# Ledger of designs, part 21: VH-VL binders against Probable Brix domain-containing ribosomal biogenesis protein

Target 1, 224 residues: Probable Brix domain-containing ribosomal biogenesis protein, of Pyrococcus abyssi (q9v200)
Amino acid sequence: MMLITTSHRPTRRTRSFGHDLERVFPNSLYMTRGKKTIQELLMEAYDRGYERLLIINVWKGNPLKMTFIKVHPDDWGYLGYLYLHGVKLQREMGFRGLNPIREDMPLVVTTAKRVGLDHLAFAQVFSELTTGKFVPRGDKSLLSIADKYNTDVLAVIERHPRGIVVNFYRLDVTKERAVGPLINVKIWIMEDGRRWDYKEAFGIKVKPRRKEGEAEEGARKDSH
Below, E stands for the ipSAE of ESMFold2; O stands for the ipSAE of OpenDDE; V2 stands for 0.75 times the mean of E and O plus 0.25 times the DockQ between their complexes.

## First folded at step 10 (VH-VL; framework fv_anetumab)

Design w6 (from z5 with heavy chain V103T, light chain E52K; at its last look DockQ between E and O 0.04; V2 from the best seeds 0.00; counts 0 for: pae O 10.5 > 2, placed apart)
Fold by ESMFold2, look of step 10:
Structure w6 (fold): chain C 224 residues (1-224), chain A 120 residues (1-120), chain B 111 residues (1-111)
Amino acid sequence: as target 1 above (224 residues)
Amino acid sequence: QVELVQSGAEVKKPGESLKISCKGSGYSFTDYWIGWVRQAPGKGLEWMGIIYPGDSDTRYSPSFQGQVTISADKSISTAYLQWSSLKASDTAMYYCARHSGETTPAFDIWGQGTLVTVSS
Amino acid sequence: DIALTQPASVSGSPGQSITISCTGTRSDVGGYNYVSWYQQHPGKAPKLMIYKVSNRPSGVSNRFSGSKSGNTASLTISGLQAEDEADYYCSSYTSSSTYVVFGGGTKLTVL
């Protein structure tokens, strides 16, 4: 499914996050970045038959950005980006030593019950980024969805204060709770122009910031 | 019977405050979004904002951000639309509508509307 | 700022089929499958006719159908009847700050 790597000089936490993703994206591989260029990574992903390249970027020691790239020798391209509030690792959720999934099964992307339009939209976006199968939740249980689509792995889009959460279930491990990792998204952007920003979604006011060369003194039509 | 019942018509003067209501019945009020939609005389439908009464998650159209307040009291299954100072341009029909974010992600139940007339 | 474009009016004779278009962008109609259609008779609240592009809620005649191609959604009414004369609005989720947007509305006249 995916070749997963990091920016150059990753932290241990970022490597752990990459390994956690390897354990919830079917038929995927975490690869040490080293000194490899994007072109070298794309060739490696193509040669191994992966459809996506995922790069996890670090800021101030945390895995704070995920970049999704379409793998193709001549028609590769950036698909989109997740900017994160943070992550919670599988070991922080009480799960250690999970094996990667090597069986032929899809990643199903669905939602928690009782979500809004932006969660539904992100579930679709996340399925496009990951090649997962988007299944709207409705009143269905995760077990019934998993049975219908012949999978043990679900990414569940959940409500969260000031963000959108992705939480992963491995039903072959436990049917009672998520195994993680948990991904708390603050902004997502697709290269085709679709985007979401938690500040816009939750009405967080952004004060105009004065910079050198900018002379606007804070007047505008609707501000009070 | 699932329904939304809105408060009665209002005749106001510019500068007055107003709070209109939308009471839901026959369903789990905190499990659905409630949107507010304006229709000015002779004009189309405009989405103003939406609230999830379960946790008061509230979103506004940029055109109405800071112009109105949307709130809910889940203990009495009621959503509200409020102005602190009405303008003549606020004259319109105001609908509340229920939105399901899961099974029927659309406005599936509408209130009867509240006509607000603001004149000097 | 974002608006879905609908024709101002359409007309048809009883028994005919008509189609009302709703054009947006990749940030709304084109990018998601959360287009809905509403019918509004004079003096009445809107009524949901189609959701998720093509689904009919219970109690809506199968004469109403919906579809989408690219950035344009369509409402088709077959077997046109006098009571279909009304205003029709499309709506969609948007990935902009507006969350939900309506089209400008289409007046359907049954001749």
Scores: ipSAE 0.391, ipTM 0.758, lowest interface PAE 3.9, mean pLDDT 88
Fold by OpenDDE, look of step 10:
Structure w6 (fold): chain C 224 residues (1-224), chain A 120 residues (1-120), chain B 111 residues (1-111)
Amino acid sequence: as target 1 above (224 residues)
Amino acid sequence: QVELVQSGAEVKKPGESLKISCKGSGYSFTDYWIGWVRQAPGKGLEWMGIIYPGDSDTRYSPSFQGQVTISADKSISTAYLQWSSLKASDTAMYYCARHSGETTPAFDIWGQGTLVTVSS
Amino acid sequence: DIALTQPASVSGSPGQSITISCTGTRSDVGGYNYVSWYQQHPGKAPKLMIYKVSNRPSGVSNRFSGSKSGNTASLTISGLQAEDEADYYCSSYTSSSTYVVFGGGTKLTVL
């Protein structure tokens, strides 16, 4: 599914978050960033058959941004960004040492019940970013959805007073509660122009967005 | 049919511990936030904090951080507010209220309130 | 911390229209499009009257309406009735701190 890494010199917490994501994205791998460039990472991701490169950026010791990149030799490009309020790690939710998913199954992306339009929009965006399958929740149980799509893992978009939350369920681990990680999103931006900002949504005066998140290391492959 | 029912009035002495409850019914308890609001006698509403029973995510007002503990038991659709050591200044009416986040960004359902009196 | 300022008291005669203001004290007042209004009668729990600046929940009289201009939200009560005598609180989200803030409240007296 995706190659997961971090910015340079990640904190322990950021590394842990990367590992947590490896455990909830099917057929995905967390890789230590080291000194690798984005180009090198893309090549490695391609060689390994991954469709996405995910880079977790760190700020002040915590995960701040998730950058999603499409992996293709002739058509690689940034897809979008998630800016985070914060995360809860699986260990903080009471789950430690979960095994990665190595079986062929889809990541189902759905919502909590009775969510707003913003949640639905984000669920679609999140499915695009992750190559997941968006499934409208309706009144269905998570179990019924999982059974229908033959998966043990679901990303569930949930409500939050200051943003949108992504939580993860591993039904092969427990059916009782989410295993995490919990991702609290305050802003998402797609390269196609779609965006959501909790400040704008809530009528908070936002300073003009400096184009934050242009790839610091944007050495686009010079098409020689 | 949707309602929040709070525990009864409490009379306590300074230094005593207290835990009051708020039980939700008629809706999915895990899909809505529960907030706690204090109202001192003759004063305005003060937001204390909020909890999401679905994952127990809890946030506090800076004024109440470390002063109280908010928790929930989703198995019985109940939220709690507790003190380890009460003060006379804790004398107030305490309300729990449901909040749906971005869908309906307001407290749309309120409990009847719990009066807490702390006196020597 | 962000504060919402309300007048301490407002009064009107039956049949009149009155307005209660709620003003953010800081330029960075967050969540102003998410202003809510609550009515509280003596000895009763607050009741939601308006959410998202101008939306009425089911069961709330159409005599209650909400609006916003700049950093000031307003609750208007038309055709004032004796039963409208109560305390009214505005509320909104905050940008820098924890999620919810209340105004100081306004006592409405029907003369």
Scores: ipSAE 0.005, ipTM 0.509, lowest interface PAE 10.5, mean pLDDT 88
ESMFold2 (binder alone), look of step 10: mean pLDDT 92; pTM 0.946

## First folded at step 12 (VH-VL; framework fv_anetumab)

Design v1 (from w3 with light chain K95Y R97S; at its last look DockQ between E and O 0.05; V2 from the best seeds 0.00; counts 0 for: pae E 16.5 > 2, placed apart)
Fold by OpenDDE, look of step 12:
Structure v1 (fold): chain C 224 residues (1-224), chain A 120 residues (1-120), chain B 111 residues (1-111)
Amino acid sequence: as target 1 above (224 residues)
Amino acid sequence: QVELVQSGAEVKKPGESLKISCKGSGYSFTDYWIGWVRQAPGKGLEWMGIIYPGDSDTRYSPSFQGQVTISADKSISTAYLQWSSLKASDTAMYYCARHSGEVYPAFDIWGQGTLVTVSS
Amino acid sequence: DIALTQPASVSGSPGQSITISCTGTSSDVGGYKYVSWYQQHPGKAPKLMIYEVSNRPSGVSNRFSGSKSGNTASLTISGLQAEDEADYYCSSYTYSSTYVVFGGGTKLTVL
């Protein structure tokens, strides 16, 4: 599915988050960034047969941004960005040492029950970013959805008082709860112009971008 | 069971400081906003502010900005509301409430309330 | 600051349907997307009855329903019962206002 890496000199927590994602994205690999350029990463991703390159950007020791890049020798490009409030690691959710998914199965992206249009929109966006399969939740159980699409892994878009949450279920591990990581998204931006901001959505006065905005822009510049 | 338990009733004099507490249990305390709501005797609900215990992001109503301090200790799953100098007009019932995890402004869990009486 | 306006009081007989309105004074429509309703009995903490305009939490009677038209949200209580007598508050966000705003509350009397 995707090659996962980080910005240069990642923190331990960021590395952990990368590994967590490796465990929930089917047929994916976390790779140490080292001194590799984006171009080198793209080539490596392509050679390995991955369709996406994910770069986790770090700010103040925490994952700040997820950058999704389409892997194609003739048509590589940035797809979109997730700006994060934060993450909850699998270990913090009580799960340690999960094995990566090496079986051929899709990542199903769905929502919690009774979500709004914003959540549905994000679920579609997230499926595009990850090459997952969007499945409307309706009144169906996660298990029934998983069975229908022959998958053990689901990304579930959930409501959160601070943005939108992506949580991950591994039904081969447990059917009772999400394993994580939990990703709290505050802003998503697609290269095609689609975007969502939690402040706007929630009617929160946008204070002038303090230093965090500069860091986000800096992180964007470094990713180009 | 998910619940918020608040500290007991307070009787204070004007000028005194006060800190009341709200302890969450039965859920991940760091993942939900906690809000404080004031209700003066015989009056309506007034939103004071909210805090995200995970990172202590705090937001105040303009009416309460600078008048009170909202804080949290995530290690003990407790939120606080405090005054440096109480006024008689601060006499009210104070509720803490958890955001439901849904879209704002739904508070799905409420504390039992803390009555604060300020009189000379 | 944006205010939510509710009627001060409403009344109905048992078995009837009543509606409580909540009207925003701001042209900012974005905040009204997330209207919530609370029930408060005397001496008790508020209880969430409706969230996001029309969603009902678990354990809340299906006699309670919510809707919105324009800048006015409505709480409808069908099959009115004596226990429904309480104060009801709407709440919402607006972009121009500071985060959470409560309406002035409506006293419901069951006759």
Scores: ipSAE 0.019, ipTM 0.526, lowest interface PAE 9.5, mean pLDDT 87
Fold by ESMFold2, look of step 12:
Structure v1 (fold): chain C 224 residues (1-224), chain A 120 residues (1-120), chain B 111 residues (1-111)
Amino acid sequence: as target 1 above (224 residues)
Amino acid sequence: QVELVQSGAEVKKPGESLKISCKGSGYSFTDYWIGWVRQAPGKGLEWMGIIYPGDSDTRYSPSFQGQVTISADKSISTAYLQWSSLKASDTAMYYCARHSGEVYPAFDIWGQGTLVTVSS
Amino acid sequence: DIALTQPASVSGSPGQSITISCTGTSSDVGGYKYVSWYQQHPGKAPKLMIYEVSNRPSGVSNRFSGSKSGNTASLTISGLQAEDEADYYCSSYTYSSTYVVFGGGTKLTVL
């Protein structure tokens, strides 16, 4: 599904997050960044048949940003970004030693039963970024959705007081609770101009986007 | 039958307070957003804000932020639009509308409207 | 305030087809955003005619259709009838689907 890596100087926590994502994105691979350039990563992703390249960016030792890139030999490009309040690792949720999913099955993206319009919009965005399948929740249980779509793995979009949460279920592991990782999103931005910011969503006076944040995004590009 | 029933027309003077209501029936009130839409005489539709009655998550158009209060009482399936001090320029028709809430965001059910007239 | 651009008025004869345009930007109509259309007869509440760009809710005549190209959405009414005389509003959203934007409205006159 996707090739997952980090910025050049990852911490142990960031590598752990990358491996956790490998365990919930079907047919995906975590690859050590090392000295690889973006072009080298795109070539490898294309050769292996991945549709997406995901880069987890580090800030002060923590995974704070996820960058999604479309893989294409001549028309690759950045798709969008998630800026994070934080993450909770699978081991912090009580799960160790989960195996990656190597069988063909979709990632289903759905919501908790009680969510708002922002959560539905993000569920669609997240499915676009990950090539997952968005399935509206309604009154359906996660088990019935998973059975209908022949999958063991669901990303569930949930409410949070300061953002939007993505929480992952592996129904082959347990049917009773999420395994994680948990991703707490504060801002998402798509390259086509769509965006969401928790301060705007809650009616807090909006500050202009900081130039430092955009410069950091550009400064991490290696290719040209 | 799914419906939104709004409170009756109001005639007020500038400076008075007002709270108008929108009662939902025939569906799970806490599972859908309720929006408020203003229409001044002879003018178009203006989105004012939206609320999720299940937890009172409330969003306002920048044009109406701080001008009105949107609230809900889920125990009686009712949403509200409130002014602390009315102005003559608040004279308008006010609609509440249910957001379809699933994968196709749109206002699918509308209340009949509440006419608010503010004059000396 | 920011509104989607619609023609102020459109007219047509019974039996004809007419199209009402709704022009926005890449941040609303032209993006991945859904577009909806509402019909409003004088003195009545708006009624949803089209959602998700081109879908009709149950009970809406198949004479109404919607489409989108670039930054412009279109509502087409075929087989125009006297009852179609009304105001028509398009709607999309910015930021997220909870930040709704309406068009300025189009008065349709059936001659």
Scores: ipSAE 0.000, ipTM 0.446, lowest interface PAE 16.5, mean pLDDT 85
ESMFold2 (binder alone), look of step 12: mean pLDDT 89; pTM 0.927

Design v2 (from w3 with heavy chain P105S, light chain R97S; at its last look DockQ between E and O 0.02; V2 from the best seeds 0.00; counts 0 for: pae E 11.9 > 2, placed apart)
Fold by ESMFold2, look of step 12:
Structure v2 (fold): chain C 224 residues (1-224), chain A 120 residues (1-120), chain B 111 residues (1-111)
Amino acid sequence: as target 1 above (224 residues)
Amino acid sequence: QVELVQSGAEVKKPGESLKISCKGSGYSFTDYWIGWVRQAPGKGLEWMGIIYPGDSDTRYSPSFQGQVTISADKSISTAYLQWSSLKASDTAMYYCARHSGEVYSAFDIWGQGTLVTVSS
Amino acid sequence: DIALTQPASVSGSPGQSITISCTGTSSDVGGYKYVSWYQQHPGKAPKLMIYEVSNRPSGVSNRFSGSKSGNTASLTISGLQAEDEADYYCSSYTKSSTYVVFGGGTKLTVL
């Protein structure tokens, strides 16, 4: 359901993360960025029937930002952003060479059994960003949820001391544990104004920024 | 342990209504699909349809759509198969079976069957 | 309509191995990983023998094995015993649509 690419000149780790996502987002494709513009990427996604375009930015060798874009021929737009503490690749979780999912099945987005309101809110946000199906966890097992909603793939929103974790299960590979990738989110922002910041949520103080001199002013525009 | 117990055999005439039952015990009834399977005398198994008792989501085989009604009463852990007007061709054994989405993605527990005989 | 084709009957002697085939299309066997096999003794309810093509539930003898190649799933029974005499049904489950189909069944006779 989504076209996945990177900012220009990606690192090997960023490409690995993109391929890992291709293996857990059903009917999705990782595409090399090359010199393509956003408009070219949108046309490619539209021509292939994808509803979302996902762009992964790198920072200091690690993927640090995920940008989600709605694909529409005349009314495309940015939907939201995830800023990451980091990721854990499938190979780092003990899984190598998994095949992409080409069957028609939904991505189910749910939570661990005991989570806070911030996690429930993010599960809904993540389902909107990915076109996944949000399913409240309650006391149900992941296998029971997967059976009800006819899927092998679940994204599970979990607690973390400094963020919110997304962890992926592929029940066709193993029913015993997640396969990854693991995504540790520190900030999420939706274009409609909803947002979350781990520093505010956990009471972590952020030192004020000093004013920069007149020689260089402005806000950096997000671009890919 | 996990069990599906069906109502007893029925002898009916054409045109009569009938509702047979399948009671589940030993597991969380609302968390599993329950399917109904027909087996005419000397014939094979035919899937009729399936219900998720937790929300009554019901799916029918095209061959049985509009021919029967599948329902459930989750307060008593019971699924039902119902005919408004029986035909002689409805003579068959009817099984309910639990679809184990938790482990097998298959029908892992079967009821003992309910024999329905429709004749004058 | 979707159909799974099985031979009407197979026979074997005690101790031999036999294979029962189940042939469909890429939409039911070749494209699905949720193929299962059921054993039914006369007058009894079916029993699950193989799920997800080749997996065996606990309590089912290791003499039963399953496989798939192209549009054909196969159930193999090794070391044939008299109690294996029964009807055998393959089934395909389409998880995305919650749709089930059974094969026509195969009568296994132990000579």
Scores: ipSAE 0.005, ipTM 0.549, lowest interface PAE 11.9, mean pLDDT 86
Fold by OpenDDE, look of step 12:
Structure v2 (fold): chain C 224 residues (1-224), chain A 120 residues (1-120), chain B 111 residues (1-111)
Amino acid sequence: as target 1 above (224 residues)
Amino acid sequence: QVELVQSGAEVKKPGESLKISCKGSGYSFTDYWIGWVRQAPGKGLEWMGIIYPGDSDTRYSPSFQGQVTISADKSISTAYLQWSSLKASDTAMYYCARHSGEVYSAFDIWGQGTLVTVSS
Amino acid sequence: DIALTQPASVSGSPGQSITISCTGTSSDVGGYKYVSWYQQHPGKAPKLMIYEVSNRPSGVSNRFSGSKSGNTASLTISGLQAEDEADYYCSSYTKSSTYVVFGGGTKLTVL
């Protein structure tokens, strides 16, 4: 499915997040970034048969951004970005040492029940980014969906007061609750121009970024 | 602000040794590659080589392999380009540039250049 | 050895659109979209204008755009301005990721 890596010098938490994703994306691999360039990563991803390269960007010790890149020698490119409020690791959710999925199965992307249009849109976007399969939730149980598509893993898009949440279910581990990681998304941007911002969506007034340029002109006048 | 600052212009004679420097600031110096690019007067850009300061992995252009030495001191966020014996043909502007290897598959930050003049 | 070929010079009038081509001679260049474009004014360091074929860094005018077809990458400058007069270089990488290659450069004159 995808090669997963991080920015340079990832924190322990970021590495853990990468490993968590390896455990929920079928047939995926976390790779230590080291000094590898994007080009090197793309080559490795391609050689290994992955269709996506995921780079987890770190800010102040935490995962901040997820960058998805299409892996193809003739048509590689950025697909989109997820900007994160934060993540909750599997270990923080009470799950440790889950095994990666090595069986051939799809990542099913669905939503919680009673979600809005934004959640549906994001579910589609997330499926595109991950090469997952989007499945409308309707009134179906997660188990029913999983059985229909012969998968043990589901990404579930959920509501959140400060964005959109992606949670992961591993039905081969537990049927009772999500295993995580929990990904809290505040902004997603696709290269094709599609985007979503939680501030805009929720009507949160974004203070206009003070144009940094206006402050320097005022100080020169008083020294005459 | 992210910047690369290079050492000053050099005037040398053939046969002399030279070491020029490139100091990075405003970012984690060890997390990005530093490349050296030569530009002879009135000519185009020539990639010389690149170094990863984190572990000093160094790669050279075939044209410059054995002709120059690229090194780095990560403790002071500085990369170096050096010659053991200069030639007149080494007269050029030399740029260092940062290669992010992550967001930009390119040289996104450039030094101001170091002019090296080698004449008898 | 990977070689990138650019026209030696291009010219245009203010307000026009011009295109600079960069053609790879090696099969290695055509296989990946690792093409960058740099602008260089006289006596100045190069500036990154486009990376990975079509992406603009922050602060670069939207008048600059990049594309690729086959083994030829193109830089397009729309609404040509006097300040656009400069040398432009394309760059790419080898498949081995060991080497960077620059094109020969193109002098853009604004008439």
Scores: ipSAE 0.024, ipTM 0.578, lowest interface PAE 6.7, mean pLDDT 88
ESMFold2 (binder alone), look of step 12: mean pLDDT 89; pTM 0.929

